# Designs tried in a protein design chat: VH-VL binders against p38822r5to271. Part 19

Target 1, 267 residues: p38822r5to271
Amino acid sequence: LSIGNEIKDSFKETHKWVQNNLKWLKDIEQFYRERAKLEKDYSERLSRLSAEYFNKKSSTSVPISVGDTPTTTPGSIEAAGVVAWNEILSQTDMISKDHDQLSTDFENHVANQLSGLFTKLDMTLSKINGFNNDMVNKKDNIYHELEKAKKDYDEACSTMEMARNRYTKASNDRNKKKLDEKEMEMNKCKNEYLIKINQANRTKDKYYFQDVPEVLDLLQDVNEAKTLFLNDLWLKAASVENDLGANVSKRLQAANSVVKQNKPSLN
Short names: E, the ipSAE of ESMFold2; O, the ipSAE of OpenDDE; V2, 0.75 times the mean of E and O plus 0.25 times the DockQ between their complexes.

## First folded at step 4 (VH-VL)

Design d14 (framework fv_rovalpituzumab; at its last look DockQ between E and O 0.70; V2 from the best seeds 0.00; counts 0 for: pae E 8.4 > 2, SAP .5 > .496)
Fold by ESMFold2-Fast, scan of step 4:
Structure d14 (fold): chain C 267 residues (1-267), chain A 127 residues (1-127), chain B 107 residues (1-107)
Amino acid sequence: as target 1 above (267 residues)
Amino acid sequence: QVQLVQSGAEVKKPGASVKVSCKASGYTFTNYAMNWVRQAPGQGLEWMGWINTHTGNPTYADDFKGRVTMTTDTSTSTAYMELRSLRSDDTAVYYCARDEYIGGSYLAPNYYGMDVWGQGTLVTVSS
Amino acid sequence: EIVMTQSPATLSVSPGERATLSCKASQSIYSNVVWYQQKPGQAPRLLIYGASTRATGIPARFSGSGSGTEFTLTISSLQSEDFAVYYCQQYSFWPYTFGQGTKLEIK
C-alpha cells in the first residue's frame, strides 16, 4: 500500500529539512566569528593609533612661547591643550578595549554557544533517526515472522490433507495415528499463525498511530528548540552590542568633560 | 572484540600536515560519535573535537579551528583526523575514542563517557 | 568554556589506604562528570560516569560522589595497580573539558 511509502517519505523529507536548518546554524556561527575578528582588528588598529600619537607628541612636542612679559613665563594655554589631548588619546585607547571586549563576547557568548547548540541538536537528530530505524526494523521483523508462520501453516494444511486422503483409502490404525499427528501439527501451526497476526496488527497500529506521529513530533521539537535557543542568542548578541554603545558614550563624555574644564583658559 | 585501531607513528616537518586514521571493529560504526583527544609529552588530555559518524558533521575545539579536519568513511568503518600547518608544539600522542551512543533503540538521556579508546598515534614534529 | 580544576596535582598514599581525589568546576555542571584512569604508555580507561555510576568491569573500591561544582573520586583500600593519573571531565556544556589530572603515587 502507498500509505506506507508516503509515511516513509514524510519522515525522510522532514528529517532532511531539519538537518538542513541545523546546517544554517553553522553559517550564523561563522558570521559572528568573522564579526568578532573585525572588532578585534578595529581594536588593535585603534590602540596602535592612540599609542603612535601619544609617542609622537611626547618626542616632537617643543614648548612654544605665546607671550613675553618680565614677570610671567608664557605657556599656560599650551599646558591646558596638552592635558585635553592626553585625555582624548587615553579615552580612544579605552574605546579600543571596549571593542576588544565585544570581540571576546561575540566569540564566547554567541559563536561558541551556536557551535554547542548545533552539536547538541545534530546528536539529537541522529538519535531520532536511530529510534525511527529501530521501529521500522521491529515492524519489518514481525511481518517477516508473520509470512513464515503463514507458510508453515499452509504446508501443515497440505500435509494433513495428504494424511487424510491416505486414511480414507486405507482405514487402519497406522494411518489414523499419522492423520491425528498431522492434525495436531496443523493446529499448532494455526495457533502460531494467529499469534503472529495479532502481533503484526498490534505492531502496525502502534507504528502508524503512535510511533510515526511521535517521531515527527520529535523532529518538530528539534526545529523548535533551534528557534528558541537561536532567539536567546540573538538577544545576547544585541545585549553585548548595546553594552559597547553605552561604554563608548561614557568614554566620549569623559573626554569632553576634560575639554570643557579648560574652556575659560582657551577663550 | 570491540576495538579501535589507529595508524602508525608519523614524523613531520613544521608546516606539513598529518592524517591519522582510526578503524573501528566489533560494533556498528554509525551508532557512536568519534572523539579526538591529544596528549603532549608529560601533559594532560586535550580535546580536539568530535564527529557525528551518522551525519558526518564535525565539531572542533577553538584552538584547532581552521587547522583540523575530521572525516569518516562508513564503508570501511574508519574515522580520520587531519591536522595542517604543523608546529613543534603539535608533537603529541593522538587518540580516537568512542563517544556518545547515537543509534539507540531509545533516546538516550545521558552521556556515558568515552568507553573505548584507540592505542594512540605518536606524531613528532621536528625541524 | 567550563574550567575543571583537580586537586592535589600529586597525592602520595600507601597501599591499603583510602585515596580521595577532588575535581572542581567553574560553574554548576549538575552530576555530569566522568572519571578516567591513565597508566604510563596506555590510553585512558573509563572509571565512572554520571558522577557516581561505575563503568562495566570497574572494581567496587572505586566510588564517585558530588554534584554542582564539587566532585570526589574515592579509592578504598588501594591496590598496587591503582597508582596512575586520574582525570575528570564535564559533559554539561560544549565543549566538553578535562581537568589537568591528579597523579596518585606511592608514599
Scores: ipSAE 0.012, ipTM 0.514, lowest interface PAE 8.3, mean pLDDT 83
Fold by OpenDDE, look of step 6:
Structure d14 (fold): chain C 267 residues (1-267), chain A 127 residues (1-127), chain B 107 residues (1-107)
Amino acid sequence: as target 1 above (267 residues)
Amino acid sequence: QVQLVQSGAEVKKPGASVKVSCKASGYTFTNYAMNWVRQAPGQGLEWMGWINTHTGNPTYADDFKGRVTMTTDTSTSTAYMELRSLRSDDTAVYYCARDEYIGGSYLAPNYYGMDVWGQGTLVTVSS
Amino acid sequence: EIVMTQSPATLSVSPGERATLSCKASQSIYSNVVWYQQKPGQAPRLLIYGASTRATGIPARFSGSGSGTEFTLTISSLQSEDFAVYYCQQYSFWPYTFGQGTKLEIK
């Protein structure tokens, strides 16, 4: 009996613990949503900045092409510088878009999935709790039946005793018949009570040694699932951010390639 | 008979709030999650969120976060959806719909679709 | 989010004929697709879940198939009551998303 009570308490505590852990997912979700917002803001600001500078007219000298062979003129050198600058701005704009993509990735591939994970695990937790409640109710019902059977038996005993007393006071055929009837009823109730005792004991054993452990295992499964999926999402978050880094690197390399062509000398 | 009965049509001004009710009958209210879906005139279906009727935990779509609150009253088997800061584009028919079985007797996959729908509540937002 | 694209936007079919509605996902969603039917002025009605399982009370003429990114709702012999708008929904990834719908009308 003592072990059973401890196991029962373990369920409630474990359930609460798992529930609290699920709430942690919401905090993590919010973190990535805020990151997404930061990336979005950065993207927008960077985009506006690049656009602003694109609109600024550079005083570029028109390269004068004289003849069939274009000669490098000071103006052409300046033009090369402008080309390099345009490329830098262009790549900057692309970088802004990359940040926008990261924002979207954080939202769609991390935050939303965390939300979904919470929802699904919460529902699963509810199912598990429901399962446990069903088992508890089943057990309780049998115990109620047992109590009823006991009351019936007690009443039957009392009634029999009254009949016995009546027969003792007046030993006639009528009173004897009544006593016999009440004795039969008492025995019937006794048998029913014994059956209910056995049923109750079996149900109790099943509940504490089979059902509760099973439910606890289910709770453990939920907790493990949470961990596994959360790990995957953390890895995903890192992955999408690494992608940003790679893209940014690519953009910068492209710009650098053009810059390197901007030679300071005419020769 | 399993059914969901929603509250009547609403007309609201921009900036106001609306609260739609959905009363369930014919089944155990707390055994199924309740969803809210809206449909603008001539448009498709838009999921707003759902609520775990057992725990009372809501989950909202991103587009509605901060403006929507979903609640339940288990004693009356009624779900509520409140939408705040109404604007003209919130004009739509709002549906409640049950879907996921969250009862304890059978652990099954979580989603089988929304199988029971309310009749819908038209919310008109106009100045 | 997963984009569900239904085609065609409008399908004109005669009563008694076969109707085939398509739903495509932007990425693999396994078999986690639901189909709904909506008649004018009515709430949607669940038809199919799990891509191919008919909901309770749904006539046998309705069938769903597909996996991955391509899904199909088939009505083997159209009845007068079948002319409506049909929506698909995925539930593999959060948030769950709907297609834009296919209007099935009388030819």
Scores: ipSAE 0.033, ipTM 0.574, lowest interface PAE 3.3, mean pLDDT 88
Fold by ESMFold2, look of step 6:
Structure d14 (fold): chain C 267 residues (1-267), chain A 127 residues (1-127), chain B 107 residues (1-107)
Amino acid sequence: as target 1 above (267 residues)
Amino acid sequence: QVQLVQSGAEVKKPGASVKVSCKASGYTFTNYAMNWVRQAPGQGLEWMGWINTHTGNPTYADDFKGRVTMTTDTSTSTAYMELRSLRSDDTAVYYCARDEYIGGSYLAPNYYGMDVWGQGTLVTVSS
Amino acid sequence: EIVMTQSPATLSVSPGERATLSCKASQSIYSNVVWYQQKPGQAPRLLIYGASTRATGIPARFSGSGSGTEFTLTISSLQSEDFAVYYCQQYSFWPYTFGQGTKLEIK
């Protein structure tokens, strides 16, 4: 059995292993698309909630009792309280927009880039397979040429022996010339065979000690590139979520500043 | 010589599916990736997706991901695009187009554009 | 997703004159732009790739230039067969995107 067949199986198995690792990128992409959908839905629901309570405040009337238990609350404390509540509602709506931005960022900066990464590395794997096929074909071609050269030499030897037998049985000038011609043809085939043996030895050494390690290194390079780019995309995903957190914090600080103006003694 | 021949025009109702074929000839099918691009009447070109014809792995544009399936049959050198849950705004000419050479040396990584296009398949979606 | 904006939408030019078509990307795409020509009822034809390299068989009157965000297709000495719609396409970022097209029509 051929060592070349074991190497073909090794490449195929390594290529499949790398390709399966690339398939994982599709699962990660789907996760971030689903995260984006969740953030979009939350954004829309939060915006509607803010609008509902803004409209409820605007249109609600309540009965006023006068006499024994009625109270009306005029003054700047009531005005400041309404201002504070409006600010809370406004900042809540802005937070809803922050989540809409996170949804967009997950789609554009993470999920779409994972799709592109998979596509690029999948193409690179196809090109590496083509390179491997070229190397295998070059090796197989020289072995085929060696086999043909050996067959040609064996046939030339047989033809020369027939001419030798004819000359031995009938020693004339015609048979001697024919023997000389076949001996030269046999020697020509012998030289071609020896050339092909040398070529096959050089090709064998290059293939097993240079070409095979190179193609396997290329497969490992794809896997390493996948890991490096995936890590960058995970860091980007964390960055856009951190930006949400920073924006929400700023919204709440703005609301707190207005709430602090709602002092018990303010008039 | 090198050509892509697509299946004929189709008329569909909303909610149906369509499967467009694209048969390659004059070159080794698995040596080039295949794209699908559509064009609504009077509109520009819209990329739908891409398939690695060597591996059979598709990649879809976001707008189509839930509705499109791209496949190949290497024994017949044919690519397929199936679009499901059709709407009236899916009325368009659908093209297959080959692009990047994937059958050769690792050392030729440059993109050369979509150099061979099919003739287009008109899909009309109407009630 | 990268938005490719072509201008003008329609360009009227006389045969024998020069046409200049513009394509602008929403962010740097380096030199990764392709130009296509499309005549009515036909599939697009590849003209230029890599911003400036003519595809095989494309006449020398077609030239491309630009990098970063702005790209130009120039057609010198217009021929009657050059009146068509022209599209740019970027390939720097996923997904591939096309411009909306510039119709080049006879004046």
Scores: ipSAE 0.013, ipTM 0.545, lowest interface PAE 8.4, mean pLDDT 85
ESMFold2 (binder alone), look of step 6: mean pLDDT 90; pTM 0.924

Design d2 (framework fv_rovalpituzumab)
Fold by ESMFold2-Fast, scan of step 4:
Structure d2 (fold): chain C 267 residues (1-267), chain A 127 residues (1-127), chain B 107 residues (1-107)
Amino acid sequence: as target 1 above (267 residues)
Amino acid sequence: QVQLVQSGAEVKKPGASVKVSCKASGYTFTNYAMNWVRQAPGQGLEWMGWINTHTGNPTYADDFKGRVTMTTDTSTSTAYMELRSLRSDDTAVYYCARDEYIGGSYLEPNYYGMDVWGQGTLVTVSS
Amino acid sequence: EIVMTQSPATLSVSPGERATLSCKASQSVSSYVVWYQQKPGQAPRLLIYGASTRATGIPARFSGSGSGTEFTLTISSLQSEDFAVYYCQQYGNWPYTFGQGTKLEIK
């Protein structure tokens, strides 16, 4: 019936819809893996930059001066400038480590979690498809049993009709005994057919009113789980990025504190 | 700590009913389906059915339809299995076991199979 | 229903040896097969799911293989704690069905 076709199409469409939604998780995962790589690359480049300039500074600070080596007081502008520059380079290296931490956090707490979620839901979707296939197979099997029982009953009816015709043409004990035997066989096949009709109706009702709604509910549950976990991941991603912002701000404040000490206020 | 704790052993007469409970703790109850599996003394495992803990909809194995009822109480994170019209061949250890169909932690990678089982409830049917 | 047949019923092996347990489905179950270990007086413990994926906390010596109708569980170097009854189960079709079990004994 029409209802049966609509239900079958509904499962197929819903399954495909959920499957497509799960594939979207792979795109989100890929975004965060590439975002993490950008942070890792930035971290490595920034660390290299700070190391390079630290080495240049160290080389410059040790040249031998002949002639004017005046006695300067400790804390001269030159010495204070070196201390401030050392702090700027040190905090720049710490900032590079903060970005390395963000890269690691995106990999471990966002991208890997998305990968795990995809695998979990994809496997669950496969299990649900298995349930649907089992339900369809059970319904198809009882329908085939019903077809066989009907065929057997129809054949028994034909056989009985032939026996009745023989008895009508030649009314004797042998023909009556054969007619009675064929009538008994027909009644046996009729009872089997009636049993199969009841089994088929029960299986069909269970399939359409219990099993299919349950499978569709399971498909909806997969999509709902995706949405709930994805929302948690959005919050986690925002949290780790916010931590980076706070850490970078702290690094820059530390550098500024050292620089301010190098600029005495007037009076 | 994820744990399923079942009710204690029962002794019943033929024709009676038994109701076994399974209390879940350490996880979100409605993110996992609950299976019921029995094992007769010295025999193998037999699946009886499962219940969707989120929707409350059960599915029963054909051998138990008409005799079994599976229910849940979400407020207490407890699943129940009631078996009616007991026979001597219903003597068995009855287990509850969770099955991850949706939800759960990203850190729990089990998507098939029953990963956490109750300790079992021995039901003895004798006159 | 799908019938799961395990062989042998009892397997006698010595510690340190390799054990291979077989499970056959009467119809194709794709890769929807799980393996459980059960020790006397205890509930079953999940070992393998999806025919070949090891469950969390399961030692690397346990491995599963197979698809369709033929499946195997292999324990590569038997430890004393591995002597138990092992069950296979299919998830491909409802009702879920278990094999009869293989008892792993010390030789």
Scores: ipSAE 0.000, ipTM 0.360, lowest interface PAE 14.5, mean pLDDT 81

Design d3 (framework fv_rovalpituzumab)
Fold by ESMFold2-Fast, scan of step 4:
Structure d3 (fold): chain C 267 residues (1-267), chain A 127 residues (1-127), chain B 107 residues (1-107)
Amino acid sequence: as target 1 above (267 residues)
Amino acid sequence: QVQLVQSGAEVKKPGASVKVSCKASGYTFTNYAMNWVRQAPGQGLEWMGWINTHTGEPTYADDFKGRVTMTTDTSTSTAYMELRSLRSDDTAVYYCARDEYIGGSYLEPNYYGMDVWGQGTLVTVSS
Amino acid sequence: EIVMTQSPATLSVSPGERATLSCKASQSVSSNVVWYQQKPGQAPRLLIYGASTRATGIPARFSGSGSGTEFTLTISSLQSEDFAVYYCQQYGNWPYTFGQGTKLEIK
């Protein structure tokens, strides 16, 4: 019984510990959803900034007019400067799109995956609980059947003893017949009780020495699966952030290349 | 017999809230998750969320997060879904459905679909 | 989210013939696809889970196949009670999403 109480307490404690660990996944999910929103907001603001300055430069464009004094040399510094500025604005818009992609990747490949992981593991945990409840109920039902069989046997013993007392006080054929009938009923109840003892022992042994240890192992498996899958999600989150870093670097190198190519004409 | 019985049809004005009930019988209520799925007239199925009936922990689809609440009453084996800030496009038949999720491999859990469904509750949102 | 696309929207077939219904995922869902049947005025009924496993009580004429992004539900010899709308659902990634449905009607 005390061993059974320790095992039951262990299941309840381990289950609560695993459940609390799974709830932590929801905090991590919320972090990445808020992080994605920040990236989306940054992307939209940067795109608007780029568009605003594309529109501004069109109003400041001054055509080169041949024959006017002083006249800028055709294909000179002003044209080269416009090309460099256009490239800077274009790459800025591409950087905004890179951040938009990161926002989408955090939602789809990190936050949604965390939500899915929680759902799958929480469902598995729920099924483990259902299995444990079924095992407990089966054990309890067998013990109730055992108690009923015991009560029936005790009642049959009392009835037989009353019949024996009547036969002892008045030894006639009627009382002997009654005693024999009640003795047969008692033996029948005894056999049923013995069968129930055997069933209860088998159910008890299976429950405490097989089923409960297996259920505890399954709870540990859920926590291990959480840790392994979460580690994969951490790597995925790092991967999508690294992709942003590489893309931004590429955008800036493209802008630098255009400026560098036109350096003599910009002097 | 395993059965899910839902509350009756409702008519609501825009901005109101509706609470649909789903009473389970014939199985151990807390051993199974309860899903909520809706279907607008002439449209397909849309998953809204589910609740773990043993722990009381709900998980909502993003489109409904912030205006849906899923709860259970284990003493009556009843699940509830409340939808707030109703719009005309919330007009739909709302279903509860039991999740036949079987753990299988605990390192690779599986999902086995929704095996038992309620009869559906028609919610009409009109001015 | 993963978008599930079913085709055709409506399929007209005669009783006794074979019907083939398609379901495509916007990205790989492995074999994590479920099929449901819905008749007018009724709740959906589970047919197939795990892309190819028949649910309890589902007749042998229903079969599912596919993996990754392409999935098929086949009804080998159509009976009058099979004319309904069929939905696929993926559970390979959260949130679990449904296709728009294929209506199977008598020709």
Scores: ipSAE 0.000, ipTM 0.394, lowest interface PAE 18.5, mean pLDDT 81

Design d4 (framework fv_rovalpituzumab)
Fold by ESMFold2-Fast, scan of step 4:
Structure d4 (fold): chain C 267 residues (1-267), chain A 127 residues (1-127), chain B 107 residues (1-107)
Amino acid sequence: as target 1 above (267 residues)
Amino acid sequence: QVQLVQSGAEVKKPGASVKVSCKASGYTFTNYAMNWVRQAPGQGLEWMGWINTHTGYPTYADDFKGRVTMTTDTSTSTAYMELRSLRSDDTAVYYCARDEYIGGSYLEPNYYGMDVWGQGTLVTVSS
Amino acid sequence: EIVMTQSPATLSVSPGERATLSCKASQSVSSNVVWYQQKPGQAPRLLIYGASTRATGIPARFSGSGSGTEFTLTISSLQSEDFAVYYCQQYGNWPYTFGQGTKLEIK
């Protein structure tokens, strides 16, 4: 294969590679959308569990206060245990809210941003492809003009040779004038063909040494932009998930603190 | 007697620029493209780019884009390669080399490899 | 960017024997591979272009073969002057890239 066809194949291969890399963004987007759904499902179920046990607990215990100190009725749970249990259920509900926030953050700051990035880069890639197609079409049009000029020149040469053949068989004034006429026509076609060769060579040089390398550079820029923005989004996703871990830890510390106050500890 | 003769060795500080010349003789300068290839000490060959000597159109490798400029002076049959914002990692022997790609047919261009090389220019970037 | 990988890094062979050097492209380059020879302190020398066509003045003992992603340079009946570093280069895609080289040394 010629290097011209291989340069064309290079654009095609690089374009396909970049396009496949952009499609990967949709897979990453889908992952974070499914991840967000899991967090939301967990949040909803955990919140319902907490609410169910708040209601169940309330129906089995009727604390009666004597002065400012709480007391329990016969057959109910101890007051100290009730306070600790209420705190555990309260912090469990807070943990459910923390997971709901993570779900929202994955949707809004990761998945939606990935969707936007894909749309922007896909549009840019489409414009680059359009630009390449315009350059190829311009080159093909010039090539078509060159082929036509060559055909016209070949035909004029054939016609001139026929006139020359007639002159050699019968050397008279009529055949001489006919030969001279066809030779002038051939020279006009030759000049046009040479002009088209020069135009085609200039277009070839611009296309292969300037336009094609520039288009390949633009494709590389799209892929680099994808990598930079994707890295930022991954860092954002990690940050949001780290925040969840810290928040859950704080919730559990609050619950443990209340439990410790209601039970004697050995030093 | 086709030959490419390059400028002499240079020592530069980080952040400086270097401009290497390559003077052609024994052939029609504009019938061949001029490539620039470098080789760091103990390492392999790295293509930097080429310039069409007939049109003046340069093509640069991505790693050098924004830092390199290739030019020609057809009146003296000389090609130039300027590398800016030099780093210690730019220490290398820089070669110019011709190829006949631009001599190929418009309808079926061909590449015949780099058949004639300059002797190389050592550029040292330190402290 | 197409990565060109040469193997082995060093090949030890005796004079008069055959040496086979390999070059692998990370993706297809058709037959667009060039081979160069480089001796210490010298510029590279063109050996083969188009995977299999010998450059002008290159002895018949040098031959190239391959297409797509796998290429081979063969040197039959090694002479003392053939001990050098050999590089492959692809020109199927921009940017042009070289292999890391194979050093051919005396056993």
Scores: ipSAE 0.000, ipTM 0.357, lowest interface PAE 21.3, mean pLDDT 80

